# VH-VL binders against C2 domain-containing protein 3 (C2CD3), part 25

Target 1, 169 residues: C2 domain-containing protein 3 (C2CD3), of Homo sapiens (Human) (q4ac94r1171to1339)
Amino acid sequence: SSGLLDVGLRYRRSPRTAEGVLAARTVSISVQIIRACGLQAAAKALAEREPALQFSATVGVNASVTTHLSFLPQGEQRRTHPVACSFCPEFSHHVEFTCNLVTQHCSGEACFLAELLEFAEVIFAVYHENTKSASDIISIESCKEYLLGVVKVPTKELLIKRSGITGWY
Below, E stands for the ipSAE of ESMFold2; O stands for the ipSAE of ESMFold2 at other seeds; V2 stands for 0.75 times the mean of E and O plus 0.25 times the DockQ between their complexes.

## First folded at step 9 (VH-VL; framework fv_ficlatuzumab)

Design m3 (from z3 with heavy chain S54R W101T; at its last look DockQ between E and O 0.61; V2 from the best seeds 0.00; counts 0 for: pae O 2.7 > 2)
Fold by ESMFold2, look of step 9:
Structure m3 (fold): chain C 169 residues (1-169), chain A 121 residues (1-121), chain B 107 residues (1-107)
Amino acid sequence: as target 1 above (169 residues)
Amino acid sequence: QVQLVQPGAEVKKPGTSVKLSCKASGYTFTNYAMHWVRQAPGQGLEWIGGIYPRGGYTYYNQKFQGRATLTVDKSTSTAYMELSSLRSEDTAVYYCARGGTSGLSDAFDIWGQGTLLTVSS
Amino acid sequence: DIVMTQSPDSLAMSLGERVTLNCKASQSIDSYVSWYQQKPGQSPKLLIYAASSLQSGVPDRFSGSGSATDFTLTISSVQAEDVADYHCQQYYDSPWTFGQGTKLEIK
């Protein structure tokens, strides 16, 4: 089956520094948001309930993507810049999340990153951002954004593949 | 003090199954992945699969998929490998080996002494 | 599967000589390589992990180097107890694979 986003996931240990004992106890999970396709169907479905989207659903959406690891706080969420007027945008965006190898939860029991990755997901949300009209620029009114779709990619294969996970989802 | 203890030998007929054990001691069993590796007489080392004891996630060399089953008993700190549909070419020494720290798979830093499995009529 | 190719297949060295064992991966594997010593009749013993990190309790005469595809185990001054088979192994992508081994003997 085809999917909405072409993405890549990898992890690496953080670089070791001369004074960086804490750096040796962390890893980076790299998330690459490469491109999307097939956004017209999502835009048209949304336009049935949102008339303001009807033009964009015909011509192209201004897409951006947020990404977050399911076990990190929402404040760690990251976002691409929008790509204008396309149903198949190219993002070529790279994000890194720093994760501890070992964490302590409220129960006092240690939780290892491997256990988190076994059940975790990287969550991607694809939005359309309406462009500001000339009148909206003067008002400084916030632009509306519309959720086109959500993609969730399991992280468990990172346990056995240092080369990472890539593909359409 | 850290060690993995395995039975010395097992003898089986073709077409049967065997369940090999590996008793861990001297460390926190659930903090490390456990792997199984075999070595046929006069041959090299061959990885069979691994298990993460805390969450129970298993992964296998595709060569053994469907024949090998890895399990653990956390209460006894014991890992098990069951191999079914035995053939004479399964005759080998079977090692358990501990993966790296923090529960992620890594190099194998502690090995059992191995169990010699002989499969013959 | 990632193929690990070792060279030489065997060698004989005089005591005190420097020996170099080679291991080549069929694709780039960063530094996710380990080296094991297997003495006759014994199980393997980890010497080197992460291509160059010395395992605890391993003598300083052992060292590892390399990255990407080409890796080397060096014994700076060979001793009688170093008679063994030496295996490299990648742990970059499953399945984990081993080289065919290098047999080290003393003349």
Scores: ipSAE 0.438, ipTM 0.756, lowest interface PAE 2.4, mean pLDDT 84
Fold by ESMFold2 at other seeds, look of step 9:
Structure m3 (fold): chain C 169 residues (1-169), chain A 121 residues (1-121), chain B 107 residues (1-107)
Amino acid sequence: as target 1 above (169 residues)
Amino acid sequence: QVQLVQPGAEVKKPGTSVKLSCKASGYTFTNYAMHWVRQAPGQGLEWIGGIYPRGGYTYYNQKFQGRATLTVDKSTSTAYMELSSLRSEDTAVYYCARGGTSGLSDAFDIWGQGTLLTVSS
Amino acid sequence: DIVMTQSPDSLAMSLGERVTLNCKASQSIDSYVSWYQQKPGQSPKLLIYAASSLQSGVPDRFSGSGSATDFTLTISSVQAEDVADYHCQQYYDSPWTFGQGTKLEIK
């Protein structure tokens, strides 16, 4: 990947449970998508195979970011609104993923959130999206998105850091 | 009843290693993190590290990184802490302590009685 | 590392007096503080977690308060069996660290 994404990751305090009682409890994994930079290089690389991107690669992309946790279904994916015509967009976007402390596999075995976080990732995908124009609206609804890059941030440090994880990736 | 059982004492020479045990009973061993804490004579408590038994994820106080190794045996519900390159400064009581149910950071609600490790020439 | 500083280092009290022990963190740690009692020759025993939550089986004369950096453990009416060292601990960020302890004695 040829860009940088400024993100933050943390979780809310979970209540203690009585021993020997397994009950469904939820916690939130908070994800902040603050901004990106350096998207021009990614756009130029993609424009080598996508002629439709040549203009955007020189003037600015309409960036949006999808976010999901690797252990949640793909349908739990969240998305920012596009930020128009920029190689250094500011998103200032907040997402909360509600997770159970204990989940059941299809095999019936219990799985603790800590087991999932140990190997999981928050996956960010950065896209360029076309904007609608008068000609696009009149002729056909056509919006196409182009993947500029993927950023994966491991979640395992949440096991030992209540302050969370922040920084550029 | 919930219990963590440790051997009473170990005596070792400098430069050797020791492997301390902590036998858990009365609860589901793999549902809780296990931590190790030491206390030198007349001194405070010092956290060494922790392990999440189900996945085996370990994390250490940087002071002990490279010298301490935490493991578990799930079939016997036993946690182990191995400390290598022993020095006289390692003389202390070593406790195991149970952490939170999800394996996330939490207070230590059950403690073993401790193993006195003596390191002397 | 987050440093936990306890005060006083030691304290002698008469039976029935109110006791206040202090613990200060070197940075804000929300309420992720626990307090332990360690009687002579024994392992630590959890008294308070989450700064103010009383552990099951602990007498209600014990209470905790505070947030951010300043935390207190209070014994409303001290008893002879309360002779012990008292430790605070943060579990906000690794490495988890303990205060140096406060020794409580009865006059």
Scores: ipSAE 0.403, ipTM 0.751, lowest interface PAE 2.7, mean pLDDT 84
ESMFold2 (binder alone), look of step 9: mean pLDDT 92; pTM 0.946

Design m4 (from z3 with heavy chain W101S L104F, light chain A50K; at its last look DockQ between E and O 0.56; V2 from the best seeds 0.00; counts 0 for: pae O 3.2 > 2)
Fold by ESMFold2 at other seeds, look of step 9:
Parts: structure tokens; sequence; C-alpha cells
Structure m4 (fold): chain C 169 residues (1-169), chain A 121 residues (1-121), chain B 107 residues (1-107)
């Protein structure tokens, strides 16, 4: 897919730290999804295989973005509101993930969050939403979202940059 | 006893390389970043780079990018800094320093005694 | 790169006097400043972290203050063993940078 996504990441200590060993050392990872551009090329490429996208590929897509941390469960995924009919949408969306400094590894071993951030990514997926106001349609394709692109931003620079990570990806 | 042990001195000729060692003890080596800082005679402190031993992530002062290489040996709890293409201006005391607790960017709470590198002749 | 500027470059004090050392950052660094003492012939020793937190084993006569760009190390009553170079350092963003140092002497 094609296009660019303007995002920002930062980490900071949670200001409302609960007392206790398990909750005393928490970190907040802030994710900003600012805007995208260049989505027409992605929409046109998909329209070659998806006739339902032909109009949107010409006039604008109804874009939304999901985001999640690679080490968190899929249920922690967040999503922007859709921005209608645009190839350069402005989202101005803010998400905050609260993480413990000591967390469970998939192998069952506990580890520090910093070790996870060394290998982790924030994953953004950009979708076109094909919705209708009066929809009562049986087909899932007529109510379906279509993936326009995926952006992955490594988190390891958060270990050395308290001002965070920003830019186009 | 948390400590970082470095050899006392090294003498090298210009154009050669040196690999300096820093042996850590008294703490879990992989939970803390290790940094390298140098001090030329009569001068201030200059950060060279750091390494996170768990995954081996390295970060360098751009001044030393391409000449400095940081590595670790987790089995011996030893950090290494290799500096190549040595020049007389590299004559300095080279310190290893631990980056504090928690594994994030933090103050340098434990320092080695330093290795005096002399580049001459 | 974030530039750390210390003042004064050197000073001489009488025993028991109050000493104030200054450190200024070229941009806001919140409170992510540390102070180190380096006695002649020795490696640096951490005194203060996070602008004002006293490192374990450091005498109570040392204190730190400041935020954003202006930071101060204070020695409430100077002792003979305090003869050293004092360095401030930011750890807000890489590359980590140090001030040029302040040399403290006893008159």
Amino acid sequence: as target 1 above (169 residues)
Amino acid sequence: QVQLVQPGAEVKKPGTSVKLSCKASGYTFTNYAMHWVRQAPGQGLEWIGGIYPSGGYTYYNQKFQGRATLTVDKSTSTAYMELSSLRSEDTAVYYCARGGSSGFSDAFDIWGQGTLLTVSS
Amino acid sequence: DIVMTQSPDSLAMSLGERVTLNCKASQSIDSYVSWYQQKPGQSPKLLIYKASSLQSGVPDRFSGSGSATDFTLTISSVQAEDVADYHCQQYYDSPWTFGQGTKLEIK
C-alpha cells in the first residue's frame, strides 16, 4: 500500500500511581494519530480487485486508523473516528496505554516493560469504511472495511528520548 | 557490592584500534543500560554511547558513529567498547557507567574507575 | 544537542560557607538533571538525580533545585573534603550531555 501517516509517541510515568508493589511503577504510553496523506494510490490499487471501491478511489475514502502495542492483547486496540471522503484526512486523535513496569511474558516469565519496548512496535492500520445509512444488506462486503495500509513504528527509541518519537511514517 | 571494574591503562599507536572492558558485579547485568564516557586531560566529560544488554540495542554520540562499537558478553557480565582509527586526540580516561535502575534513561549511579588510554608515537 | 552551561567556572570558598553552583540547559529538560562530584584523580560520583533527589550515601549538606532550564546545586556548609570538580548532566534526550564543570577550591 501507499501513503504516509503522521504520528507521535511518548512515554511518561503515570501521574496517578496506585500504592502497592504491582501498581507502584506504571508507565503511560501516549499515541497521537494526527493525519494521513497520499491515500488515493492505495485506494486505486484496491479498487482493481474490489469493484465496491471504485467510486471512493476517485473522490475520497472514509478513513479510520486502528492502533495497538505489539505486546498487548488485541482487545487493547483503539480506533479513530472515520473521516469521510478524503485522501488526506485529519484525525487529531489521542490514545493512552497504561502499562506496568513488570509485565507477563508470553513464555510465562515476568519481565520489565523496558525489555518489551526494546523489541516492540506500535502498529497502525488504515482502513476505508464502506457504510450506508439505510443499509439492510446481507453481504458482508457491502458493510465491510478495507485495509489501505499498515505502519509499524519501533518503540525502542522511547528508552532514550523522553521528548518522544514524532513524524511521518 | 555493586561495582564496575576496568583495567588501569592502555597504550596504542595512531591508526590502530583498542577494545576496552568493563566487568560488572553485584547486580543483574541485563536490567541496566551501560554507558561509556571519556575525559581528556583537563577537559570535561563526553558521552560516547550506551548499550542495553538485554537485546543489544546500541546508541552512539554521532561524533563517534562509525568508530565506536559497543558490545556485551552477558555470560561474564562484561561490557566492551572498541574504538578504531585512533588519533592522539583520543588520549583520555574512558569510564563505563551504569544508567541507573529500571532500564530506562536515567542518571549514571555507578562508575568504573576508568582506563587511561594514551595514543602516541 | 542539548547544551548544558555551568557557572561559575571556578570558585574558592572558606570552610563552612554556603556554595551555590548553577547549570543552565539550552532547552527545557523538565527535571532530568543529575549532578556529579569528581575529586582529584577519581571517577565521578552521583550526588543528585532528577534535579533534587539526594543519592544514597551523600551527605545532607548537598541539595539540588530547579526545573525546566535553570538548576542549582547547593552545599550548605562547605567541608575540606568537598574540594572537587562538579558536573551537571542532562538525561532528557540523547545524546546525553554534560556541563563544562565547576571547580571548587578552599581558600
Scores: ipSAE 0.347, ipTM 0.735, lowest interface PAE 3.2, mean pLDDT 84
Fold by ESMFold2, look of step 9:
Structure m4 (fold): chain C 169 residues (1-169), chain A 121 residues (1-121), chain B 107 residues (1-107)
Amino acid sequence: as target 1 above (169 residues)
Amino acid sequence: QVQLVQPGAEVKKPGTSVKLSCKASGYTFTNYAMHWVRQAPGQGLEWIGGIYPSGGYTYYNQKFQGRATLTVDKSTSTAYMELSSLRSEDTAVYYCARGGSSGFSDAFDIWGQGTLLTVSS
Amino acid sequence: DIVMTQSPDSLAMSLGERVTLNCKASQSIDSYVSWYQQKPGQSPKLLIYKASSLQSGVPDRFSGSGSATDFTLTISSVQAEDVADYHCQQYYDSPWTFGQGTKLEIK
């Protein structure tokens, strides 16, 4: 396989709908975050600009992954627990996003989930959590995590594949 | 009454194109996908593609990529299928069929009566 | 592409007999199969969706069963108006594909 992150996307609960009974139905978008690889290269690139990453770029990163759907608010994002000291972590993490089949724009006009999925993405951000930082309480940027990479997976194929979308991205 | 109405027949020569129509009535046109299926004489059914009328988003059988174009006119609740570079093997009955609501895959619950396309010299 | 294979290709039955038509998918398609009846000179008509759900307005003598790869359409007591071609179709993954059909006749 090739790429940063091994993921899977599926949907469920889209039964046949009688005319006029659409607004109360929900669909679950299932997101599976399986594993990552290639994190050493990302860590080494960051370590050239960030001294706090020098050790981790050599021995392994403490990786975690956030995920969200592009049309949902950022507060809906989810996060794996970190996997310590690895450049090829296994997460085996499962997330479900519950979405309404029909939603309403600010204008009051109805919008079907399928219209959103045509242009939407599931966005994954891979972080290193560095608990050894000496400067974490002093600066505004005293955060114990560093962004290693971002992966975006288009959702369009969910409309035509009930088997879902899977692979390395 | 839910109906899909298609013209009866078209005759075309090889190398030309055709644009077939499908008029929907009796339901909210933009709530359901519209699909196109053909049936050559003495042969089975073959899916060409589908369109979701609300946004005009299309999905094609790769066999027809580049030759088939699906469109809709929401104001008249009419779906269109244009097939270019016609060959004698394109001789078939072409059906429109209503798919699932909101663009997700589903069975085809309403069918037009079909348009017979004949492609010959 | 997912290949749908129907058997038999044709079948002749006496009125009132039980008819069993088979459809096999080349890979698992869960239960996302539909069955259509097509009378001579007519467009297809949906009978069964999602393997076993009876479409509104279809007589109770029609039933569907199966999952994964093997699917069956059953007519419990065949009648004269059941003379038609019967098609199975998967709608699991694009491209959606149909079986070659089974022709049902009355002896």
Scores: ipSAE 0.435, ipTM 0.765, lowest interface PAE 2.6, mean pLDDT 85
ESMFold2 (binder alone), look of step 9: mean pLDDT 92; pTM 0.944

Design q1 (from z6 with heavy chain D107S, light chain D30S D93S; at its last look DockQ between E and O 0.45; V2 from the best seeds 0.00; counts 0 for: pae O 7.3 > 2)
Fold by ESMFold2, look of step 9:
Structure q1 (fold): chain C 169 residues (1-169), chain A 122 residues (1-122), chain B 107 residues (1-107)
Amino acid sequence: as target 1 above (169 residues)
Amino acid sequence: QVQLVQPGAEVKKPGTSVKLSCKASGYTFTNYAMHWVRQAPGQGLEWIGGIYPSGGYTHYNQKFQGRATLTVDKSTSTAYMELSSLRSEDTAVYYCARGGSYRGTSSAFDIWGQGTLLTVSS
Amino acid sequence: DIVMTQSPDSLAMSLGERVTLNCKASQSISSYVSWYQQKPGQSPKLLIYAASSLQSGVPDRFSGSGSATDFTLTISSVQAEDVADYHCQQYYSTPWTFGQGTKLEIK
């Protein structure tokens, strides 16, 4: 394929807090975005249709990764800092998605999350984006980000693997 | 006995909407996911979306996002699917289907309704 | 979307023969595959889930196997009541998708 992403997923319950039952119903899904590789092939493929990528496709992309958990609102999306001028960036980035899943007329917090995880996925989008740079002459080209690829990792394996899921995707 | 009961047929004009029902009985309605699947004449099965009655969370096939709305009425153990802006291409049999109770099988459909034939024509 | 491709499109078998139906996924989907039987004029019926687990109440002549991308449904000794369309389905990643079906007839 045109690039790979090394990630890890883990399911955790949040610690109990001073607030009553609310804290006991909090669930955390931890996502590690470790590194990527093979981004040059992805950048070159996209550069065939996007002339603005020609330089970056030869020397290195400014990669960043957005992370979205499919059952959460888009506003819960998270983004790594960009790693400049690389086709094999190391992110070493950790993201926590915390949910409070309180429902009236329902039983069992763990039961609800298990059902949700069967459908859910973590969606990673890898972008080349411009960093802050010099002015006017380059500005329009430097303001745009370009989607290099999308990786979807289903969360259903967390129902089986208590220590989490890791690997290349 | 576990069953899902649907109306046999609906006839609608293009541009209108329809709300299809699925009455569940013989099991605890809130313990299982409910899905909607359609089958156009002479064609295969197409998943529309699913809903968990306990939390009300929905998942949609992006093809139907913005046109399909899944809801439930827990007091009557009834699931509903509303489809708007109907076209002749929406003519199909629409099934409700229950997901399995074993962990990891909520999208393996173990009980099906008999289906509602929706006809969209002038 | 994950494409599920079934083969053959149709087949005719004699009573008592062994039948093998194939389903291929466009990407690895682990074992998140189910199989359904749909008799003429009826709704689908679940036969196999998790690639190889037999659904309660389904005759033992039905079995499933496979992993990753290649999956099979086997009927060890075909009976007259097995005349139906057979569908595979993936539930690895949304949207859930079905194969186009295989039509089984008795010759």
Scores: ipSAE 0.048, ipTM 0.656, lowest interface PAE 6.8, mean pLDDT 81
Fold by ESMFold2 at other seeds, look of step 9:
Structure q1 (fold): chain C 169 residues (1-169), chain A 122 residues (1-122), chain B 107 residues (1-107)
Amino acid sequence: as target 1 above (169 residues)
Amino acid sequence: QVQLVQPGAEVKKPGTSVKLSCKASGYTFTNYAMHWVRQAPGQGLEWIGGIYPSGGYTHYNQKFQGRATLTVDKSTSTAYMELSSLRSEDTAVYYCARGGSYRGTSSAFDIWGQGTLLTVSS
Amino acid sequence: DIVMTQSPDSLAMSLGERVTLNCKASQSISSYVSWYQQKPGQSPKLLIYAASSLQSGVPDRFSGSGSATDFTLTISSVQAEDVADYHCQQYYSTPWTFGQGTKLEIK
């Protein structure tokens, strides 16, 4: 209900290398994080419960975005650099997740990537990162980030659309 | 002929668990996802979760995460759903349903079992 | 969760009439919609997938249309055997969710 995130997803085979056999059995899921808008509403809503956000909710947030594929471990998530003091940041950020076409499950049985993508989502979390002067280095707030919103984009269309998925979410 | 066979009924007391079975025949079991859907008497349909038999990958409706466990036995082409900590509200018909389309890439349910009536009472 | 809202909740039609059943999603779901027919005491049967694709073995009097949030199941000429509950389902994002159903009866 608050804010929008402009992203793109693309499914393609990894470039061939000297290890051509390995590259032929992998694909990459390319994620573009282009920009966001409408973050003031999200920041104001959160600031009602977080006084530390009151200033940023009026002048601009220091936004960053994490990206995670739902079937990958949490440690595989990626993060943009923060964009300072804006409610409509431009990230122009690109991440790639390299995946095997056939994946071993923890039970030892093979699993096709297509089966994973049917349920899977790319999960974007938008944060405000509070920035402080040296005088705030001791404060817990100087180390805090605040979740502004979460966007989930299903990956199943990558199975069908050659050009990928692009749009506002 | 493609068929999913389920036992007709189960009766359980609150606080116990149940393991429902679904035997598939007439197709290559590992090429399609298997899903579980329930329907309380006079109510709508509710998706519980799905499993891909090839790798055993599971995905659950969050409402059932922690209570439902989906498994398969590939050698017998049989899917199982175990539901723990049963309550009277769990009284429903439980269907297994095959995910449709090529190699299990779609969640449209093209083949359904006849359902197992689970009654949780007393 | 994506809420699927069907309308009407029930209706009664004369044989041979054209029936239109509606399903609305709480957010855009592209064309990831399926429709099921469920006769009393029976399991659901797939009619339509991908919003408009007719499942094999389903009579061609059934058709589906729509995209984004508004979807329609149409029966061009209702037959006596079409008495059933009809459910729409989204499979765009988990959890997969069903509409509450529309009950079709013959006058």
Scores: ipSAE 0.026, ipTM 0.644, lowest interface PAE 7.3, mean pLDDT 81
ESMFold2 (binder alone), look of step 9: mean pLDDT 92; pTM 0.944

Design q2 (from z6 with heavy chain S106Y D107S, light chain D30S D93R; at its last look DockQ between E and O 0.52; V2 from the best seeds 0.00; counts 0 for: pae O 8.8 > 2)
Fold by ESMFold2 at other seeds, look of step 9:
Structure q2 (fold): chain C 169 residues (1-169), chain A 122 residues (1-122), chain B 107 residues (1-107)
Amino acid sequence: as target 1 above (169 residues)
Amino acid sequence: QVQLVQPGAEVKKPGTSVKLSCKASGYTFTNYAMHWVRQAPGQGLEWIGGIYPSGGYTHYNQKFQGRATLTVDKSTSTAYMELSSLRSEDTAVYYCARGGSYRGTYSAFDIWGQGTLLTVSS
Amino acid sequence: DIVMTQSPDSLAMSLGERVTLNCKASQSISSYVSWYQQKPGQSPKLLIYAASSLQSGVPDRFSGSGSATDFTLTISSVQAEDVADYHCQQYYRTPWTFGQGTKLEIK
């Protein structure tokens, strides 16, 4: 494994007071994607299997990061803009996932957010992408992005730590 | 061909319920959230709620909590919104809209249905 | 709820002119802003997401900028087909909210 991602997670309680049927309790899970480093090693490792990455592994990658909560569908992930030609990109990106305290899944059973967070993860995926590739516009089969690494941060610590979770992963 | 197909119009009496449909095609239904947005005549857009088809989890605008119910039928790639206790002020065009792109999970709405005009008359 | 305030409420432009539409959020929303074009009797169409990213199939004359609380949509050379209502939307925190809209007309 190579490379590190500097992130922060915060649990933001809604100040909203319940007003009978019209009020809903919500919380926000704030995700900050600050920066990454050490991406050259990841790019070089991938370039052994993907020759198109050889020069990017030498000069710098166009990094972007996706993030999502494991209990939400993959299609609801959030993404930074790419940072051009760097092995130590600075994203300074902030994402907010607003969640209801009580959630219901397809079986009809109620599920409290705390129960979801106990076993959930915030998943970060770091990609290299070529935003100038014309091939991706013409062909839906063509993928112009390459996965450099994945970071998973358990959300259960948010139930314990008042100030949230920050650091390199 | 990615599209969301909705019925053109529905007419209901006050105090009744309506269940609006939105049939999706041309993409993997369970990979994207489905949202409902309404627009009263001559007014702005108002988000009602969203549903994640793979797990069926819903989020609602508190204004509609208790009156709106979002569901999906994954086998037919169809989303539904039921609105109960209809009032004349519920007269509006109701859109379904796809959220969350493959390249990033932006809750920007990149595909919209043509809308269903719901008229709640007198 | 996050309030999105658009300005102006309406404007009239000559063909080929540059137009700038403004949208202000009641709190910082990073870059989680989208812009929609809505012609009469039609559904909204996504133009810009993430404040500045151009949606596929949207003409290059459209661009977006801004961060935190102040956002703009720019049309570099307005065309007759650009006559529409334009809405900004935040997707930073639910409920997702839209601006009241700006109506663009040709003089």
Scores: ipSAE 0.006, ipTM 0.613, lowest interface PAE 8.8, mean pLDDT 80
Fold by ESMFold2, look of step 9:
Structure q2 (fold): chain C 169 residues (1-169), chain A 122 residues (1-122), chain B 107 residues (1-107)
Amino acid sequence: as target 1 above (169 residues)
Amino acid sequence: QVQLVQPGAEVKKPGTSVKLSCKASGYTFTNYAMHWVRQAPGQGLEWIGGIYPSGGYTHYNQKFQGRATLTVDKSTSTAYMELSSLRSEDTAVYYCARGGSYRGTYSAFDIWGQGTLLTVSS
Amino acid sequence: DIVMTQSPDSLAMSLGERVTLNCKASQSISSYVSWYQQKPGQSPKLLIYAASSLQSGVPDRFSGSGSATDFTLTISSVQAEDVADYHCQQYYRTPWTFGQGTKLEIK
């Protein structure tokens, strides 16, 4: 009855010949967006306020998922292609972020990736997209896409072990 | 309107450093990443690095390892790129570019500055 | 690094003709591709993002398509003002990389 998003997060250090912390070191934060299910409940709830969604709430939504790292601006989010007409879409989507282990703050002071990951989240947002949404790109209006749910995964555990989570709002 | 303003030109000698500026206006500076891209005369575009003003996170093209430093001043909405140990091969136009949109993932570089021509010569 | 290879290197078209520019990635990059127009003496201007989404203010004669490794930019009816270099760029994985460009001229 509740929506689920099947994701995987993995932390892997890139092999590099480097001396010291500031030398060319990178980390891959791998985000896998595998599938979702149980989207009908969210679609039905939205259809109560949006009559145009009644058909989609009955037969399936055109789902896509955005991925956002909380220490990055929302404009840096990644998005899957939509999967048409399903309440249980299979995305099989892979996103990699190649991050420096050490970076410099706006003030020029060094900042370690581990410090960022201690309090950061990977934020997944699941949307329903209209079949004709491309025709509306010139006139950006509310309701071009509809938020079905949000999943937040803390990144703290990437320092210790890999983890998976499911959840739906 | 959204603008990125850069000085027009800089001339430097090999072995020195330069610090280029990019003044942003017309949008909330901390909501978007700022990137730096260069273009040598008659050549293609090359990404140098990016900085995320809200978190202070920077990332660099490894080609510029240890030479490029990106910073911001949030109070003036200004981004800076310092390039050290200049060589004649660093002669290029250097652009700042805003990354992201309210609906995109990195959505490419949607706003570009006019570019600063850096000439490195004796 | 992900290599973006554009073709052709240059072409000359008559006004009103349809032109298709190609960009091939050295590995799958889903739809994380943008296209830029750079007119002589000017900075690049974003045309297309996410492989097929038209940037605000760009004429609808421009369109993009493709997925995975093969991407195209299409101009349905070329105008004199379209004389420019065109660049593709991947933003799947750092370092962000650009194709070498395609120069479009009018006969």
Scores: ipSAE 0.018, ipTM 0.635, lowest interface PAE 8.6, mean pLDDT 79
ESMFold2 (binder alone), look of step 9: mean pLDDT 91; pTM 0.943

